# Miniprotein binders against q9sl92: the designs that were tried, part 22

Target 1, 330 residues: q9sl92
Amino acid sequence: AMESDASCSLVLCGKSSVETEVAKGLKNKNSLKLPDNTKVSLILESEAKNLVKDDDNSFNLSLFMNSIITHRFGRFLIWSPRLSSTHDVVSHNFSELPVGSVCVTDIQFKGRGRTKNVWESPKGCLMYSFTLEMEDGRVVPLIQYVVSLAVTEAVKDVCDKKGLPYIDVKIKWPNDLYVNGLKVGGILCTSTYRSKKFNVSVGVGLNVDNGQPTTCLNAVLKGMAPESNLLKREEILGAFFHKFEKFFDLFMDQGFKSLEELYYRTWLHSEQRVIVEDKVEDQVVQNVVTIQGLTSSGYLLAVGDDNQMYELHPDGNSFDFFKGLVRRKI
Key: E = the ipSAE of ESMFold2; O = the ipSAE of OpenDDE; V2 = 0.75 times the mean of E and O plus 0.25 times the DockQ between their complexes.

## First folded at step 12 (miniprotein)

Design s53R (at its last look DockQ between E and O 0.67; V2 from the best seeds 0.62)
Fold by ESMFold2, look of step 13:
Structure s53R (fold): chain B 330 residues (1-330), chain A 118 residues (1-118)
Amino acid sequence: as target 1 above (330 residues)
Amino acid sequence: SPDQIRELADQLRELVDEFQRAVENGDMDRVRELFLEIFRLAWRILDLARELRREAWELGDPELEKAARELLRIAYELIDLAFDFLRAIRQGDLDRAQEILQDMRELADRLLELVQES
């Protein structure tokens, strides 16, 4: 991990004149803030030539924006070469930013004085956070599964269109992404309730072209097709918003049920057997359950050897999510 | 396999025919059911296209590669049509929805052509 200076530059970029005027307004008022006591400088894309360098493997703002055909998401972008948290940028400035705004950084580091775990990412990782609004709190927990699906489909979509071999990115419930048994990414959703709406902030980290901490998509691709063009963060992010906007519209119109079949084809847990502990007369007994899917609440649905259906919940004490699951009969 | 592609094409034709009848009869409950069936079928076609492309890559088979690329193109067009259909239904644009169904029939024909050419 690297700790940055006490100052930070945020480059603002809009898809069209509407978003560009928003960026100008934000810059003129200097209205964005960071929770880390970091001084913030707002810079329009047009004036940020010394920060936007194509030859430095920096995120290519114009390449991304030229690819965007969405109506809601990804149309307003905030970029910095280094940040402590893209998630903090969009969540703490939710009311100041257009809904659907995205913050991207090349390097994310653990900020000074931070005690919470934060996703640290070296250059080459696709590290971004974006916002959405929802009115129905009952389905807010399901949004992370929609995001997971959109990420996996975005990677496959880019591979298809570039003629690259299939990279089998899988979902490890609840919010991890895996390739060949190794973690390549994760999703974080947070929400606040304000003015009768849920303000949802979504963070995504995806190891596209970084050498660590585990593996990355381009390392897998080089092993499969050493002569191929490699994946670019900008292409994946563009594809993500295209897929996510469509999946989000469908999710809002017809619920998660409409996406379930596709989701279960992508996750790792079909027919997975899990050992859970039951408390019987103050004794701890181990039982085996078989994962069947998700409940309407977004927890795991499983069947026991007794053919009874259970909802699996974390006990709150385990480091590994699957080691600490507790079943509840439904 | 050619048999899988033929089955998917037949299923698509049957679903589009049933959907057309449901729209003509004003049976909106059936329209919603058939939409989900078509949507799920479109993603199954995409999965098959991706599997065939992977097999073509592994075998180094140029004829299979050509067929897999065409199947991918058809699958993406069908996926886009499915989402366009959802939008048309939400907007109450039944003329556009019917046009999309005809485009889906044409994609089913292209699937069958792919089987005959392989």
Scores: ipSAE 0.653, ipTM 0.856, lowest interface PAE 1.4, mean pLDDT 83
Fold by OpenDDE base, look of step 13:
Structure s53R (fold): chain B 330 residues (1-330), chain A 118 residues (1-118)
Amino acid sequence: as target 1 above (330 residues)
Amino acid sequence: SPDQIRELADQLRELVDEFQRAVENGDMDRVRELFLEIFRLAWRILDLARELRREAWELGDPELEKAARELLRIAYELIDLAFDFLRAIRQGDLDRAQEILQDMRELADRLLELVQES
């Protein structure tokens, strides 16, 4: 079967005249590229009217753009009906895009996870990646926690505004999102150091309306709300950028300590007992530690039965982070 | 409970008065500390509002749901005002900062009104 040379269509949307002129400039230069040399077609939002069918569960650009009141994040949008990776779009074009630009797709077929696992997102999944800049490399690893927190609070904000039952999205360290013990999302951060700054690309996946492979947010609401009032991907993404901009500003001004209390209320790991493996004289010894929080570097902080504090590191061999932990004395 | 809402309103008024003093004294470190206290207070209001919404849904009480929705609005407005206040201070817009403090006082009054209606 000939893999049809289906050109990847990227629709460029700007919140204001400034971002709209950037969109025109990018289109005219044809400057956006994909890493696999896939042929890219750049389309302005004003030209895209024929790509969005009214009955299609496609991402509603106008609904999202009308919700955006942020100063830095989410003001420049790239949408595609089908994309290999939103993360590849923003990371490979970082220098061409305004800081805070977001790429969204309805279907992602080569989504990048933290592991070598390809995450395929079906229709109804919210898949997006956005850009930010950071100066202090020591706190770059902590940005994934700020993002995770902003997603959980965005879901709550939309539920509150719509009068929906509360959905308690929890954080599984380091970067997974859970509802009722089932994985509903995940975060991926990558960074490159350029021009004395860390260029950070943040990828998020959230199961909003896709019932497979686990569950979705709207499945939790099933039977409690009318279908017309269920969560929309556009609403969650708008609320995310509103929360994230505030949390990012607070994080940059006062550090992650200002968000720790809210993070620990939202995560799954308060007072969790974990088995860690130590290698002593070529024998594997199992020790039990109790999770207390995060270290300043963003690792799990735990206390041993010896009352010593330990930083927990992944061994790199386990797919389950909690099964492949090594303790280091602090 | 009504008593918890009253306590939150009193705490908000006290924090706003301390903000006023910190701004007048040019104490930016105290302004940052007080911001975190208001931030925590807003989340306490959110948690209480979410509890009341759950209770209202379980009991089928529409008046309790209405009260819980008002608490949610107050908490979200307080969060927005707190961040706008920090922005105003960073920009040196003291007039805007004073307006925001007055808006926060009005939120404390709205909390007390909610207690009187309950």
Scores: ipSAE 0.562, ipTM 0.823, lowest interface PAE 1.3, mean pLDDT 88
Fold by ESMFold2-Fast, scan of step 12:
Structure s53R (fold): chain B 330 residues (1-330), chain A 118 residues (1-118)
Amino acid sequence: as target 1 above (330 residues)
Amino acid sequence: SPDQIRELADQLRELVDEFQRAVENGDMDRVRELFLEIFRLAWRILDLARELRREAWELGDPELEKAARELLRIAYELIDLAFDFLRAIRQGDLDRAQEILQDMRELADRLLELVQES
């Protein structure tokens, strides 16, 4: 398989001397691993002239790092021009990396061996993953909402700084990002429980400047202001970590309720009427419900025309989102 | 509107005074409640700034854009100060917390100046 015999170069970049020493230590120990026995080569940013080419439209490490003003998140960067998964890089190496480390790639691919069944993300898509720790497993599922909100605000922050018209990025619960009814991004969170903590890995894809026949943020921007300066992946990512660190601190201190109003103003589901389809004794029962918000567990809270309260659990498939009525609470 | 900005400035002054009192009394529950209120206030300022900037774009009004951008600067600065305040309190750095409260009062004064210029 291509992954079994593959080799991968990871470029390590730190914000300060503290992170730079971590990078040197990781290179000396050669301790980073990837699945399927992929051979990993660690390279310091100072040694990576042949891999880091600004003129190649590759992710600009220095532009990103110069935008970082955080205390924890995004201060340690791992970059590769092509990876099977940024998520795998951070999750398989959770114990070796500073918490808050981010992995970025220009191309993310899925597939095995030398088959033509290889999907590749378009270049210009912002593909990244980072880590965090949480102690209370009951609120771990809510982190994806904090991430979603931070992405939408990061886009607006960049528009504010660059004097651009606003791009209204909206959240499609639980984990998709939309502009003008078209998907521009998605979020994936995974967690493992170790040493009485939840090790959380967050993966994000956001269509910023991809040339594929899908919509992207810069395509929307050009439609509104053809002569404007374009959004840059590096600036959005920097703005994301600045905003996410604040939202995460607030979430950890005061719970999701502190961000709830902002989340509902950003999501597509306020007062949405949906049909919930359930099978009872080989009969299909359809109930019309109105979305009210989120439960404390992070599921949709809805009210039927009968004034009954419903907790809706998605099937994890965007096409089957409202297919199962799992719980009713009065 | 100028009246909205004056009201936001007055609310900011009131919240800062209540923060000062809560910190002096060691009332951490009150500090957390007031932080949430100042966070909400900062977002009201940010929302107003962005609304004015959208309006300036639609009207092609450079003076309105200039006013909106100054309001954006105040909003972002207040958000940064609010989170710096929360961090200072969690670290027990009361001297830094006091400095931040003074900076917040200065932002309320800048809001009032913006009203006088419009």
Scores: ipSAE 0.764, ipTM 0.899, lowest interface PAE 0.9, mean pLDDT 83
ESMFold2 (binder alone), look of step 13: mean pLDDT 84; pTM 0.836

Design s53Y
Fold by ESMFold2-Fast, scan of step 12:
Structure s53Y (fold): chain B 330 residues (1-330), chain A 118 residues (1-118)
Amino acid sequence: as target 1 above (330 residues)
Amino acid sequence: SPDQIRELADQLRELVDEFQRAVENGDMDRVRELFLEIFRLAWRILDLARELYREAWELGDPELEKAARELLRIAYELIDLAFDFLRAIRQGDLDRAQEILQDMRELADRLLELVQES
């Protein structure tokens, strides 16, 4: 038997009796697994309440669950105080978890337990991953845009509800979130094809209440309204799932066209002029293009000063927004 | 501006009338088009409400704040009604769809009341 490199505890919480029975079943079978020989202990929320709720800086499971008004997303919650990847929890265990399950952690780390140089994120960052299923692989790449819209709207919704002026969270294509020219978040989507469906895992990081060295939503809020109560990760996540479920239903029923106008009002790229650089025989060729929007497949659509159309793929190009520069990845 | 709010209210009323005609005619393609126009209109009302609330906050204007809060309420209600309408149509619940259209008309009336209250 090999010695384990790491261990973690996963706390399971359900919105209703249906999700609670799923949690009990998972604990009884001890069926959840993580990579790199990590030993997993499953704990029901009822067994963990006395240990978890005494820290005001830890994610509050009850506050989140009380904010959920969805029919599918976020109704089953997996929480750990420290994880290497929320994405691994949901993607590695996709078949064991209800679709729409969310995993949250307070601290994300990089490195093995036996290394001396372990990086840890500060508390206050909202780090979560959740799952969904899609049938049409052609529109799977578009889901990241639906997710980013739902995050931006959720932040504004929480501000509206609290009687605060809104925080203008913007989208930097393809998958970054910005406020006042500074990055506050990012989105990662992965998928696998099984049983004629795409199993999609969505990961999101959003700087809500982090300390230095980064900016966060509450730092922006303090600049705008110093005496206001701070934004809570739990309320933002609840608002996110409420908005995401509606946007996802709309997207599945009407296609991305239904959200396209909202997306373009929220992204940083409307009418942006960009220099596209290509190498031809060791010579750099530059073309100036104007961003028009997205293609039906989710690629960036631009028009040159010569009226020639350009289609830019996120995995085929590097995009420097602040320099207005795109370079081919070869 | 009062002119902008009047325009939004007039657009909402016309879209609801067209929605009702499309439902009565069984024109589901037209129903889908009109839903998107109502959704976009709801978002425009929400954007206006958020900008007015920011302005009220910066100016310390309680009357403008009150008007912005009511616009926020109208926008959120309209968005919820639009999604409920799609759900009702998908379920074939035409009685519920008709009820929702009436609620949307009441929201248009509330937009016009904001203009009258200056």
Scores: ipSAE 0.725, ipTM 0.885, lowest interface PAE 0.9, mean pLDDT 84

Design s54K
Fold by ESMFold2-Fast, scan of step 12:
Structure s54K (fold): chain B 330 residues (1-330), chain A 118 residues (1-118)
Amino acid sequence: as target 1 above (330 residues)
Amino acid sequence: SPDQIRELADQLRELVDEFQRAVENGDMDRVRELFLEIFRLAWRILDLARELLKEAWELGDPELEKAARELLRIAYELIDLAFDFLRAIRQGDLDRAQEILQDMRELADRLLELVQES
């Protein structure tokens, strides 16, 4: 009795009666929309027991919500077993959702083109997006660094609470996450300006328990502690919002400088020497620089052997950390 | 490294005393500076705890594991208390702020007891 390829079911779950009433209101209005005229069906968690009961590998809404101790972020959850983009769900419906709402999916897919040419992410990847508001556009680019830091600390937090050796998740500037030289995650932040505020949508993918592409957090953990219990996506996400809310409050009150030392301890670039490659009048010019940190605007600050200062922007450069090479694309 | 833990405990005790004076004097600029110092100290304790736990796992040392787990608990409690203190000050809840400072003093005592018991 359901349409197949043009429909999507979103399950709504709230932490308290306040969020539960918001969920009921959204369902009654049928106000959530997705791009490309996808038909959206809104389901309350209480009604979704038939949908989630027999799927042991699906994201556990109750386990996640029981872990939430935040005051703003992650208290309103939107879940679907399969979505084209968690980012689209929160960004397209920004005005309808409480700020701090999170969307989670088990499978993220992309696949237009020829018949049966559909790509799907493997189950076990933690894929989520959430929203926040900022008033000062000058510091909006820095939010991706706050998010990155909160993800790395959330992973360590879950290990700490289980008495496990920590997993050393590192940040590859500007927005990638690595462990033992292999990529385990990425962050994407987008913003729109409306009503004197920046509406920011944050997307995160983190390889927790997926056998692809090459590694995940649980593979690393099993290498260190083979008989340990697996890390759960729900616990990591709960720890993320607990940590992110604190870091975000500190960032908003005292600026990124308050988190800067912790960020530098977590990133891959301390004391790194890199070659900056620029084209000047059809000539390739190479300058050797040492990464010093971030500028106040959130760009890489590097110093040449001649004591000249260099600023590298994330939007216009390619950065190959393993080769120590930056090529300017614009 | 009992001397490291003792040094961290002494630094925490000193910072809490300065925090108390800054709050009593209404010096909000000093409160912000001291919050960052306590925050940095909490992360130093957390980093030490994580390294000790990793070493305990590599060595199969249950006593080192027990000490590392207690340092982890102290670090997390200190981080939580620091942020709760910032919230209490923003809300003008000075009674809650005083309770939190006393809880921080008890964490410094727990650090010292950990050294004396190991």
Scores: ipSAE 0.723, ipTM 0.877, lowest interface PAE 1.0, mean pLDDT 84

Design s54L
Fold by ESMFold2-Fast, scan of step 12:
Structure s54L (fold): chain B 330 residues (1-330), chain A 118 residues (1-118)
Amino acid sequence: as target 1 above (330 residues)
Amino acid sequence: SPDQIRELADQLRELVDEFQRAVENGDMDRVRELFLEIFRLAWRILDLARELLLEAWELGDPELEKAARELLRIAYELIDLAFDFLRAIRQGDLDRAQEILQDMRELADRLLELVQES
């Protein structure tokens, strides 16, 4: 075993012969890179059956790929049993990978090297990242809301297909996912401008079947329907791409306003009253505002008791949802 | 519940008729507006189906469960047809657009069949 913290194996899997040819080309060229001089080994899915141990709890590439019915997203898969960042895999290799490629890992760790100070995610968490291109920078910040909505609907979609009661996944603005007041997931979107296009990398973490200390979708499901079959990461990811592709097409054609009503039905903030704290000459001023929705730029739109409109930005404010408190940065 | 399903079926029929008139008149702005109305209607059917499925699970009612699952199928088919319609219009395939509108009318009929079974 030549495995070190400076070496990483990536398994490449394609939906059709077209994606399979791309995988072969990438392996032959050996062009995929990771940060910190990590040595990357590329393995084709056809070769992986000898290298992948019995699929006890590993992400099932074939189950996922068989669920894909999309025309673009999720048709090219990169998998590794353990990665520091699925986001780094897709973002650092944007030019080498087909747009819409997805990277999945069973375990994500934080930190450099294999020290006792490195954190590792529990198995059963769905950790993935994928890419897309956008031309209009004004709507790039809105893509995280389209992703959030697609995740919540994908979970319901899988339940619907199995005849199970739906799981009420909610959005905590700007990018967190909650069930029954407990966090089950989060979204991270980054972009780089190159050749008159925005290269967007989307990262998602979703607690599907992971253990403590947080809740997960299967724990919620067992609470509602104890004898039900467990939800699978592969099925949720497939449903996500099916739903995301439709929402993305609608978003690109009609703008976010086409999805806005569904988004507001799904988020936690309808008519929420919050206290905004400002510092004026070392004096704390508190204003009570009511959340109305989103501005065209994707920030929170709120109205004060004086009927004045307020735009609340994450970079300029901290937001404590459970306390209803927004504090502006000094 | 039966009155809600009848109302949804009637709304779908009305929207499809308006869709057909907008296509015949070449009014693309109206077609886009009506697409959003059909999309919203599909989500209302989906929401109702999910609530009925939850109720069926709580009551242990197999007939209500069957009705809820059929509503789920109708909602998903309507969403798929709406996007197929938008693609057909963008491609200038008016014959395909007309076929899709007829498929949508058949979904409205399926909604009414669920009420007639009660």
Scores: ipSAE 0.677, ipTM 0.866, lowest interface PAE 1.3, mean pLDDT 84

Design s54Y
Fold by ESMFold2-Fast, scan of step 12:
Structure s54Y (fold): chain B 330 residues (1-330), chain A 118 residues (1-118)
Amino acid sequence: as target 1 above (330 residues)
Amino acid sequence: SPDQIRELADQLRELVDEFQRAVENGDMDRVRELFLEIFRLAWRILDLARELLYEAWELGDPELEKAARELLRIAYELIDLAFDFLRAIRQGDLDRAQEILQDMRELADRLLELVQES
């Protein structure tokens, strides 16, 4: 652990002079805050030499930033070798950071409270969070699906660029990522409403190069192409923002229906038969349904044998893909 | 595979022609519909390219790998051109929009060249 769990160092890096000036201003004001009275130290990239060790496989800020050609997302980077939550960094400081700012850490640890959706991450896991704004609350819940698609396509994009066979990253609705039946990632989206806008913070964990006991993308790649160069977190993150910005712009302009078919090709649930359990008059009733897709509001749409329509909500149900079972939550 | 590539090339040529007419007519609703169709077409080319690259890897086929990599380049260029087109239209830069449409036509020609050589 760190000598003090109440202290944190954040390295600030910008793509252009505009973002660099924002970083200088934040450092001069010492304006970034974290929960639980954590003392925050802000460091410019040029001053970060003591935190970055060449003998350590730390996230390479320059490699990532040099790959960014986006207009909005990923142009302002916050990095720390060790954090309790990248999500806390961006969400607690939403008003201070440029929208689209990303926070990355090499190690995410418990010790300052836990969140239910935080990955317990060994080094080699890509752990990041970033921000966006939306005005229409009806489509805010759909953003997690746009993020999921962008992650799966970013992995394939990196493989494409290297001339490698693609890695078939699949989506387990609503927000998990799988390869060959094993979980490799997860997504957490939170939002707050302020000044007629939804401030959205997106957190992603993706097993790129972390060791046992879980699988990771590089373990899958070694199984397919043992002689290949390994995938790098920096390359995947850069590809993610390039793909996400395009998908987000399309989603905002044309709605989720523009991405819907790609989503269904990528998710695990096409034509899946599941058992829906409901309580009726002190008895558990089981109905077999077939998943058809998503409703316009982003809920699961399924059809029973008698053509009954079922809409399954992520906050109202538990879904166990491998058991084919959906249960109503308390 | 050659028939699929020819079909994709023909679809791209038709969509670019319709795109040009919609822009000339000031039909922005049609431009939006055609953008979605071109975007979906680019994904179909990308999916085909990835599948062929996977097949080439399994078979150890260098010629199939070369064709798959060219399809990947065409798909990525088409996606970039589609978004550049929307940006040009939003900025009212019709000269840039016309250049982009011509670049898309050249991508259709490159697709057809792959069929001619296989």
Scores: ipSAE 0.633, ipTM 0.837, lowest interface PAE 1.5, mean pLDDT 83

Design s57F
Fold by ESMFold2-Fast, scan of step 12:
Structure s57F (fold): chain B 330 residues (1-330), chain A 118 residues (1-118)
Amino acid sequence: as target 1 above (330 residues)
Amino acid sequence: SPDQIRELADQLRELVDEFQRAVENGDMDRVRELFLEIFRLAWRILDLARELLREAFELGDPELEKAARELLRIAYELIDLAFDFLRAIRQGDLDRAQEILQDMRELADRLLELVQES
């Protein structure tokens, strides 16, 4: 294996001289850490030219940075060809990194820890994580919906810019991304409360170009426009941060209500009828409800034929979208 | 369809006129409501443009593709103007807000031209 389980190289890249100075400072302090005392080697982009240019299948740092037009998010990049978790990189180093920093990897692996039985994500997946801060804990759960909306719009924006037919990426509540009934991505948000702020780490996986045995955005595109050039992970990520920064600012200023119509047009659940199953004294009771949207707390709001309101939680319910079935977790 | 584009153009023009009156009257609550309506309209125009572009590719229709691309341009410009308008209002720059409203009216005129030329 080219990389040891006991060590990891992180390449640091900045959009401007400001971010470049941050990268130099981090390298000088050797302050970035990974779980389980994994040895971390920090490399500046200028020192890693031979590593990043000799692999046509690796994430292209320069192409990504050239796509960045944001003022906060995505301006500081951490990249490694192989990581156990981009989420761990940003969450464990939250205090050391500029807020809005993004970590990207080409391959995410599981089953390491002195074992050689390794599961690896298909190459060509866009795997990234980034950070943000929020002060109001009541709206922290909603950030996941802003992120998922920004991903779906970023994919469409890249297609629009290239004059290609759009790819209809849909949201399956609470955190999955689908195209033509097949899962193409997922989102994970975690937060910690420190110094009167919520430190939020956002992780995203998106199947852009994972090859033949799995579905991905480029496979969908080739079905619609066989002569088109492939979508690039770097351009999608750049478009994501452009869209996310605008949506995040709007969300913080006007609340989720400013994005809710766009969200509902993008999710799979508008006017969906579902069966909610509850157990009452060893009897299974089924109620048919119609999904109306989201509550202010970010849970599913549904209405029964009896005009009773139901709130469905991801922690308290299992939701099978394709069967239209919700079961209470007991 | 031409009727759909005409309806969207008429809705945009009406919303912009209401925006101008709300700004002139200093009714910032109304300005916020109208911002959301224009933002929603912009996304409806974008959705239509995307559907037309997909149809153009399926049919191999260069004229429909040209019309769809122009509609995409108008939708993106309207979305950018909506965000710029929100920024101008937050900064109390009413002169800039008025300039943006005029640019939005010109986009409504461009929507109507698209129907008249194809």
Scores: ipSAE 0.724, ipTM 0.883, lowest interface PAE 1.0, mean pLDDT 84

